VH-VL binders against q9p5m9. Designs and how they scored, part 48

Target 1, 257 residues: q9p5m9
Amino acid sequence: MAKVTGLPEFEDLHTKRKWMLNHMAAAFRMFGRNGYNEGTAGHVTVRDPIDENTFWINPLEVPFSLMKPSDLVHINSDGEIIGGSKMKYNTSGFAIHYEMHKVRPEVICVCHVHSIYGKAFSALGKPLDMLNTDCCVFYNNHGIYFDMDDVISMPEEGRRTAKGLADYKAVLVQNHGIMTVGTTVDEAAYLLSLMERSCQIQLLIDSATKVGERKHVHPTRAKAIRENADNPVGLYTAQQPNFLYEVACSNGELEII
Key: E = the ipSAE of ESMFold2; O = the ipSAE of OpenDDE; V2 = 0.75 times the mean of E and O plus 0.25 times the DockQ between their complexes.

## First folded at step 27 (VH-VL)

Design G24 (framework fv_axatilimab; at its last fold request DockQ between E and O 0.03; V2 from the best seeds 0.00; counts 0 for: pae E 16.6 > 2, off the site)
Fold by ESMFold2, look of step 27:
Structure G24 (fold): chain C 257 residues (1-257), chain A 122 residues (1-122), chain B 107 residues (1-107)
Amino acid sequence: as target 1 above (257 residues)
Amino acid sequence: EVTLKESGPALVKPTQTLTLTCTFSGFSLSTSGVGVGWIRQPPGKALEWLANIYWNDDKYYNPSLKNRLTISKDTSKNQVVLTMTNMDPVDTATYYCARSRYTWGSYAFDYWGQGTMVTVSS
Amino acid sequence: DIQMTQSPSSLSASVGDRVTITCLASQSIRSYLAWYQQKPGKAPKLLIYAASSLQSGVPSRFSGSGSGTDYTLTISSLQPEDFATYYCQQSYYTPLTFGGGTKVEIK
């Protein structure tokens, strides 16, 4: 048996790419199982491990829950398809994600979905409160994109979304949903599900304000939790149960590399 | 069903001010991301963008015409108004209003009015 | 301003033909391109947005492709109802600009 701790290491980058694509497909399946899908909305971009100026993205027409590594589309920085499935993809969505990858070269994966609680909370125009220890990874580590709805320039929209993200791990996109980033697919995907659940929990708590006053995690404790929890290896590890579950359910369409 | 309709004078004399109204239904300018634009087309010629206005009252004008154009909205009446000063015979065209809508991944004029022909002549 | 150059300016083709219309932008517009169809006496109709995404209700014989500065509208099997003028329009830069149009005439 190989060690089961930490990030895997690869002898060659083609094996790393296969690993990445399987984890990317599994992230989509987890998103679909959790109900984060919304028609053709939502996209994930992942920087290619071989050519770091190129990216992988989901096709428009494949359901999240049925995503396979072979469905994924390889594109260059100008949006030109250079490999993979060659299916149609959301070119405007890529333009927005590209601005994130451009200003933060260490970001390997950007996730965006139109999930129910993320959409609901994003309409409030305020950051998450630290109402439980799990969401403290977002303490002073998430931003808000204030949608001005200038609909005439997608690169400008991407740059403004990137400003809202700043150097954080997540952004609430006002009236749209959640965007998270990570140094692995698993990190970004886990953070996305965690932010969605954090939005859900806060909305439930806010609905109960007549019953009792909210109690926050104290800022010094929230900061300490964030510093420990915002850990790429730890967040990758936290996603592995979801990855393994999706592999087991995939009828061999996903592989453990 | 989304509809837009242009109204205004069919004939305008040179130097007069043209006022066009776009009345629409099936959507609201109170909705984030929604806008209305004006586009004109001289007979037998290409389309030319004039101006856009959005739900948040942001306004965009074709720079070649900026000193002549004013766009405004009345969200409660579902109307957008374009005013164009100092009309000249070269401004003879069909004037369209159209819905402009931004979503993650797209922007275009997805619904158009039928257009109104404006002739500028003595 | 971004110059949008369409070619050809006009074409004549038979029912069933595959036709291709090209739109060249003076600078990269990164796939922020729409295609419109305009029939005589009518308003333009959106066909394609984001260079390659088909608008709802548009027949599948229409498709868009391209990136950067070079974009193409393809009609895979021309039908009699497809005689019209076709316009491209970029939305990457302000002001919004349209191409000069391509008139498609059915033989």
Scores: ipSAE 0.000, ipTM 0.432, lowest interface PAE 14.9, mean pLDDT 86
Fold by OpenDDE, fold request of step 30:
Structure G24 (fold): chain C 257 residues (1-257), chain A 122 residues (1-122), chain B 107 residues (1-107)
Amino acid sequence: as target 1 above (257 residues)
Amino acid sequence: EVTLKESGPALVKPTQTLTLTCTFSGFSLSTSGVGVGWIRQPPGKALEWLANIYWNDDKYYNPSLKNRLTISKDTSKNQVVLTMTNMDPVDTATYYCARSRYTWGSYAFDYWGQGTMVTVSS
Amino acid sequence: DIQMTQSPSSLSASVGDRVTITCLASQSIRSYLAWYQQKPGKAPKLLIYAASSLQSGVPSRFSGSGSGTDYTLTISSLQPEDFATYYCQQSYYTPLTFGGGTKVEIK
């Protein structure tokens, strides 16, 4: 639940779409900057603001760091391209994400990447420990999907992943990586990068146990921090420095709408 | 079949603590996304949300009740307990426990107990 | 807190009538809205969740619509069993808040 309001408002849904696509492209560029690229793996889906039964997704052939709004593919619930670029996209990824969107209709954006520390930490099959205040947004607010050893359909994988996600903001997919959700692209993207960093930090701490005992944020404090931090406006705001950075570096390819 | 039932005293004296227990069946608070909330309704008045607890032990309280509320769960017994301190006649109401699913409309209550009337009087 | 303003507070209608109840939130609640029906001496019953999703087992004559701050419950053809009090409830902000209720009475 949100404590504050203040997300951008648009009188025209086409303008809102343009806004969303620019932030979506910026998110990918941030992912690229952070080194999340792994071949053609990783995808983001965004529910269209005009036709809410349709989605935007990234193409396979465009590196994250080069993503432009015009590269994004508009698809319907059946996976057919109905607008945007005509480039191929990850149909399996969409199938999984679509199931998540179905279970969580309020979710506008689903992010998934095959980043280094997310993959590494997810191989442990355990939740994050609250070892710093920044990760406390995930206190009792992230799940785990363990069922990676089965040969299952993509929709079924999506359903199972959604079960792990529950109503959380993130899910660690065992031996696979991180998935995050948000009511904005920026929320989901910020949470993804934060989860990645949180995984990295924990792995570092766990590797340094010979020099000291791990200290956890007290559960009461962690909960309080989550309650304060886990709101759409705050999380959107948290992503804005990253967004602005990408805009500044885009040579005019990204716009502030 | 999902069922919930409230139990507790029908009469409480002012300044005393009210303890209500919600016993439910047909679902578990170990299931992801599941929550149980308390809602009260004074006679002839609107509904007022009191508190919610979820499978992950996430707890939410109505700030207007000035920290008088404590909610807890015993998953093994399928019970949720609500305590409310320093009861006052203004707290006289029918108290309901209800199930919610923590997804879209995470605090929409799809199953309700029959409610228990609590009267605060000397 | 988010104030939920229902209108009207009461209305009289006949069987077969189309009934519309509105709920206005003091801020956008992003479709995190539920509608309940309550009969005297009974617990509320969930009718609609997520602004427009019909709860299982609820007759199709009930429907919900709206977004942002404005929401509507519609009964397409009022039946004898529909005379009751209806409440809206937002779940986007804590504390959760209910509307003041709309009593639908027989004309």
Scores: ipSAE 0.012, ipTM 0.502, lowest interface PAE 9.2, mean pLDDT 92
ESMFold2 (binder alone), look of step 27: mean pLDDT 92; pTM 0.944
OpenDDE, look of step 27: ipSAE 0.000; ipTM 0.489
ESMFold2, fold request of step 30: ipSAE 0.000, 0.000, 0.000; ipTM 0.416, 0.403, 0.428
ESMFold2 (binder alone), fold request of step 30: mean pLDDT 92, 92, 92; pTM 0.943, 0.942, 0.942
OpenDDE, fold request of step 30: ipSAE 0.000, 0.000; ipTM 0.501, 0.502

Design G25 (framework fv_axatilimab; at its last look DockQ between E and O 0.01; V2 from the best seeds 0.00; counts 0 for: pae E 13.0 > 2, off the site)
Fold by ESMFold2, look of step 27:
Structure G25 (fold): chain C 257 residues (1-257), chain A 122 residues (1-122), chain B 107 residues (1-107)
Amino acid sequence: as target 1 above (257 residues)
Amino acid sequence: EVTLKESGPALVKPTQTLTLTCTFSGFSLSTSGVGVGWIRQPPGKALEWLANIYWDDNKYYNPSLKNRLTISKDTSKNQVVLTMTNMDPVDTATYYCARHYRSWGSYAFDYWGQGTMVTVSS
Amino acid sequence: DIQMTQSPSSLSASVGDRVTITCLASQDIRNYLAWYQQKPGKAPKLLIYAASSLQSGVPSRFSGSGSGTDYTLTISSLQPEDFATYYCQQYYSYPLTFGGGTKVEIK
């Protein structure tokens, strides 16, 4: 079985880019395996390690489960394709994601999907309750995006989204799904799957109200858990079993760099 | 502890310009997503929204009053200023400032100042 | 502009009663609704945001429900300290608008 790896460092930035693109493709394959795909919906943007004013995004028509590093599209801040595959991509999705990258330069990766439980929970217009220790990474660390105006530009939508994100790691986009950010692809992807499971668990608990009283993790303990769990190296490491599984299933299309 | 406090004249004559200052502590307008708004309440009447300003200098005004209102901020002093021109006795009210932001995408007024009563009379 | 219609304009109830206040929006506001409590001579206090989310420090006897155009504030067991005027407020679109208020008096 493949080894769980720590956060690597690279002298050659082209090798770092190759590493990043393999992890980006693997995150998509994990999203597809977990059922987070929805037609052409969903997108991930990653800041380029060589030119930090440019980004990588998934193409519109490649299934999440079949994503390869060579399918990924390199774009500049104006949305022009400058490299990678030359396939079509979601220009509206990039416009929204770019506003987050712009105001938070430390954010390397932004993930957004239309997964089932994230969509379901986002329709309730409320934040997650701290009902188990795993979701406490989101304690005072996630928000809700409420749409204030149906008719606004994509840059304005992105700016409002960025205001709602503040310095948090995650947001529930009302009636749409989940958005997470990270300093690595793996951090953002792990947080996305964790938030999806947290939404599922809360919906199940809420449907079981006649079986027992809900018991929250106490705020003092939830804060302590968040402070330990909101750790970029730890979250990167937590994603490595998923990454290694997708590499093993890829028939050589993904590589460990 | 988040606090806001309104300051300005208690008495204004008709046609004069009212200037109100909101001084706050426990938060900063440098923080992405944070805003401050102004709301008024005539004696015994309902609340009426006037204007909002956000950390990125986006501004929104009640259109029934838009040509009379100006909102601005001084982030370094933790202040927001509202100016209202051509005051009339019907503008007599308690004026509140309040923080506008609760969570991602939320615009609830979660902390309010105590209010300042402004009377418009000759 | 979104008109908020609040009912009743006033009510009297006994300690322990269940009290229900309604708020109707002139169009769908997608749960962008807050409830405030205001005691005489005091500033409003946020009770509920996003139609149903309870603000920190607010007693659990307060709850919000509804969707679309119809929203409700419920006090499950009225207490002496709950006499106040209650306002709903939409923040779906500008201009932000408040309901006319509901004065709750305890007899």
Scores: ipSAE 0.000, ipTM 0.454, lowest interface PAE 13.0, mean pLDDT 87
Fold by OpenDDE, look of step 27:
Structure G25 (fold): chain C 257 residues (1-257), chain A 122 residues (1-122), chain B 107 residues (1-107)
Amino acid sequence: as target 1 above (257 residues)
Amino acid sequence: EVTLKESGPALVKPTQTLTLTCTFSGFSLSTSGVGVGWIRQPPGKALEWLANIYWDDNKYYNPSLKNRLTISKDTSKNQVVLTMTNMDPVDTATYYCARHYRSWGSYAFDYWGQGTMVTVSS
Amino acid sequence: DIQMTQSPSSLSASVGDRVTITCLASQDIRNYLAWYQQKPGKAPKLLIYAASSLQSGVPSRFSGSGSGTDYTLTISSLQPEDFATYYCQQYYSYPLTFGGGTKVEIK
């Protein structure tokens, strides 16, 4: 596990905003590269560093792989577009995420996608097992939202999802997919991709049980790994290879700030 | 160049109200994530948190002293004011104001005033 | 309220010594932990935040480690200017609480 070295600091909040938006766009490109696109489904919300009562969200019709900082939409708490792109965004998605931001004010970023293995595993209605050391960041650190039986408002869905999330870093939404949170875009995005891969791995293992019995990471060890791995700086750092890859492939559309 | 400075009376009588002012520079309470807190320290004793106020005017108080404490800000003057009612000799301490910067999940006090000694005595 | 138990209350050490101070939280504070240094007649100075992040301008001989409820401040090689009182502080939840302090004295 990587040593905690610190997070970038910015004296100018506009520069920080630009930084955040570039990382946000990069996260989407990573999502696209990983095949997380599902029509117009999936959203990321980021609390603005200048006005923390406002947020950035992705537009509806831009493919994840083509996301640019200039495509991102700046909205207030009422969902009104106040800057950035003027493209339409998923208002329902924001309504859900906003409730999560409200109950977790330290959360800067909420990520949600309709990825294949997240959807598949969420249909089982159970938490992840600790079957490898990488997924142990989620040991007693991910929730599950089961209550999909009622027709409810989007804000209520957000509140219930937030309840499932509790103080954890991720929540499996039954029959829906994965949501992750972070104090940086990179943290949330990394955790989302890790959760997706963890779901994939578990489904593979569960499908191979005739070959041998599943071996779990011992709870004591899993706890220790989580305690070490679940830190904002380490998780941010873990995303940097992905970020740099997207920058390199962006043909100048993304920049290191 | 972040600086904070406490000002107020050095001597307060029992049952009187203490009013302390923190004047700061190098930052603004209009900046998101910025807060200012008060911490006190009796002579030879540990630090005790009293109250915080943030850019969005959210306020937090030490529950043990909540009924006695009021914190407010004047952003235009770069000032935070703490009032503490019904002072007692046990409240004799050095009172500090400090910047409480909420960023990257960090809520530590990164800049402190020099502190002002307040003695409660008849 | 979260109680922060700091140990030892005091220790004697020599220049060049490795010094370790421990802070135990009454519950998991998830690395929302800061360390401060305070010299006589001076305000506390932030050394470490987020359990292990070094504040700007702080010498590299200072380091923080730990997780969950157990945290440690380490001075790898004690310098003359390091003789002071050190405090831990949690900011996981309100009310904010400090440890009792550890006075590092000259042996």
Scores: ipSAE 0.007, ipTM 0.538, lowest interface PAE 9.7, mean pLDDT 92
ESMFold2 (binder alone), look of step 27: mean pLDDT 92; pTM 0.947

Design G26 (framework fv_mosunetuzumab; at its last look DockQ between E and O 0.01; V2 from the best seeds 0.00; counts 0 for: pae E 22.5 > 2, off the site)
Fold by ESMFold2, look of step 27:
Structure G26 (fold): chain C 257 residues (1-257), chain A 121 residues (1-121), chain B 112 residues (1-112)
Amino acid sequence: as target 1 above (257 residues)
Amino acid sequence: EVQLVQSGAEVKKPGASVKVSCKASGYTFTSYYIHWVRQAPGQGLEWIGWINPDSGDTKYNEKFKGRATLTADTSTSTAYLELSSLRSEDTAVYYCARSRYTWGSYAFDYWGQGTLVTVSS
Amino acid sequence: DIVMTQSPDSLAVSLGERATINCKSSQSVLYSDNEKNYLAWYQQKPGQPPKLLIYWASTRESGVPDRFSGSGSGTDFTLTISSLQAEDVAVYYCQQYYSTPTFGQGTKVEIK
């Protein structure tokens, strides 16, 4: 069985899928615990390790905090349910996420939530400022999608979002929230929580404008921090405390593979 | 033809474990769920759990959680039920059954012949 | 956990007469998205595994005689054997598969 702390290696792709589904469910539980849930909004898609043209997504009506591996839905590129729990899922959300997976085949996981601070900051139509060292992972590494207010198909909405994402790890979706990508579920989920926290911190700083001048991380330092911090193994490792916590709280519904 | 062939009868002592096998043939093993259902002598049917052989994903009846373990070996097209900490009330015929569709819930269209597990001292 | 309750527990019917078995679920097993009732009926003879008769509440499994029919929707379902034959002596179970599968307690059908 794979270790939980390092980037695991698998001889059997069915074991890798089981590992992925447990980490996907744990990511949802972390999102719920952190308050990123909003009714039926919010979606995570993960490319299947066995059939890379198929994906796993959360069911529409299962609460983030109660997500189990068995609740997850297996779908093909056309959005047809082919396995898993076979519960109803948000087809519009998948249509958008699929465009990111299509344009960037190396992207295993796409996370999107309607979290409070991500939504609030996304309404400003501007990128994050580098106001602390933690958010520097996003230095020249996050984009913006501008909602044009026209009525378009969900695939076209997805393609426009993918342009905002570019080759970065995150995109601020104007008036919606944040979207992150990763080569593992853990990488994308960690980046999502980090982006949400970064939005919160910046909004707090901007609200305190009468207290003192904001201090920016110098661009040369921000670039150096990003180059060190934006690595898949490090970001996977950074998520492991959250994963282990959700497993511990799951009453045996999540498993360490 | 679709067949589910189970391992033979078992006699066990209280506190022991039993592992029942269910070999599938005549269909694509990884495309269907395998369920386990038991029936105590003269009693009705009681669902134990399911496994998706493709993903290894499982779900258990809460009554058996912590004692039942469902596994599948795709190289041999065989599903397994392991039940630990056996008690006399676990004496039953244990069936494997297939869900007709890869949908998560469906009727059980093919059943194994059953495996009698007797727990006695 | 959806509780399935059958009535009667035991039924004696004369050859060639109609046998009627009721099954009630503790909550609806109708899924509105596809308008299907997730309800099956099984026949079990002594020493044999159960045999699927009806699924989706009213659809006969291949090879099941026309005298078997299922009806009902939501929470109330019926299995009817229009003309009982000697070979129909068995225990009959309803089963929901809307969620975690559960079975009714069974109805034993005998010839009077």
Scores: ipSAE 0.000, ipTM 0.372, lowest interface PAE 22.5, mean pLDDT 87
Fold by OpenDDE, look of step 27:
Structure G26 (fold): chain C 257 residues (1-257), chain A 121 residues (1-121), chain B 112 residues (1-112)
Amino acid sequence: as target 1 above (257 residues)
Amino acid sequence: EVQLVQSGAEVKKPGASVKVSCKASGYTFTSYYIHWVRQAPGQGLEWIGWINPDSGDTKYNEKFKGRATLTADTSTSTAYLELSSLRSEDTAVYYCARSRYTWGSYAFDYWGQGTLVTVSS
Amino acid sequence: DIVMTQSPDSLAVSLGERATINCKSSQSVLYSDNEKNYLAWYQQKPGQPPKLLIYWASTRESGVPDRFSGSGSGTDFTLTISSLQAEDVAVYYCQQYYSTPTFGQGTKVEIK
């Protein structure tokens, strides 16, 4: 197993691409392991390190748990397949994510899944409460897209979602689920799993209010925690146990690069 | 009955900071956003920002970014506006106001009585 | 930011007569997807905070008398008081919330 010393540096962008795709595939496998797979729903987009106007996205029909780097689809900004696998992908999903990539150029990865607790909590149409220190990375750092029951285009949905995301790292889409962003795949993927667990925890706490009152992390403390936790290197590092686990279980399909 | 009750008038020197409070009652504090709007004497209304009391999420008018800080205490159902580096131009009545949602949803249906902040040397 | 411009700045109307206030936005506040105008009207009396009268350009807030009505779409809006009452003396503001909220400069309504 590789020692985590920070964000890796690459002398060759092709190697970087390979690294990104392996981490992308690993993220999906983690999602699968965590039970986030819902049919063909859920997608991750990653900005290509060589051609930054192009993206990688997961195919429709590959289970998250079986995702390989070679399964990932390379598409341009128009959604045309230009490389990678030739499998079909969720064009609507890309349309939404592309809008987010446009307004947040620094964002390399956008993650979206239809996970159980994300969906459940998002139906409440409210932000997360700061009920534990782990979720404080989202203190004043996650938004909400309120679905107003309008029939809108996918790009418009993307624009609205992006607006809800603002400059934050996550957005709860009402009655839909979680979206996270990151400067690395690992950052976004870690935040997604953390958001999911945060939703789960809150739902549990809310369900237990009959036996005790909810206690919030004080805003000052929450802010301090966020300021410390919300950094690219730390969040990347936080994902590495998951990455290494998936590599170890991949039977050589994933590589440490 | 929905009420927003603000703290009393403040007199400050230039360069100082002021913190105005807005105590909400008559509704679920965490279910509505609190906006802050100010009005200079004899002038119009200027939006400062909003806070989601539930999460602490905030958005600021670019004009006030770096100087305005919005906070909320759910235990007391109180929202706060802190404005630093005060200038004479900051002399105004500061209002808190409620809206159900942020952009693209609702106007301000309930207002505090206002807090006069006077900045003078 | 969207600039809101009201006209006139001041209006004197006889009791029982119609008062009309106009508001123009520098860009459209109509959202095409839901066909709603993100426009509100407020009434402000001396020493009091603004009071919401109309939202979505034409929807009256609860408790607002029927004599108040809002109309318009896109960039041009109108607040109408069909029959001015003594208690209607105030400054009226339009406000858009299509983007960062901005207000008109206000229109002072007085009795002639």
Scores: ipSAE 0.000, ipTM 0.467, lowest interface PAE 15.2, mean pLDDT 92
ESMFold2 (binder alone), look of step 27: mean pLDDT 92; pTM 0.943

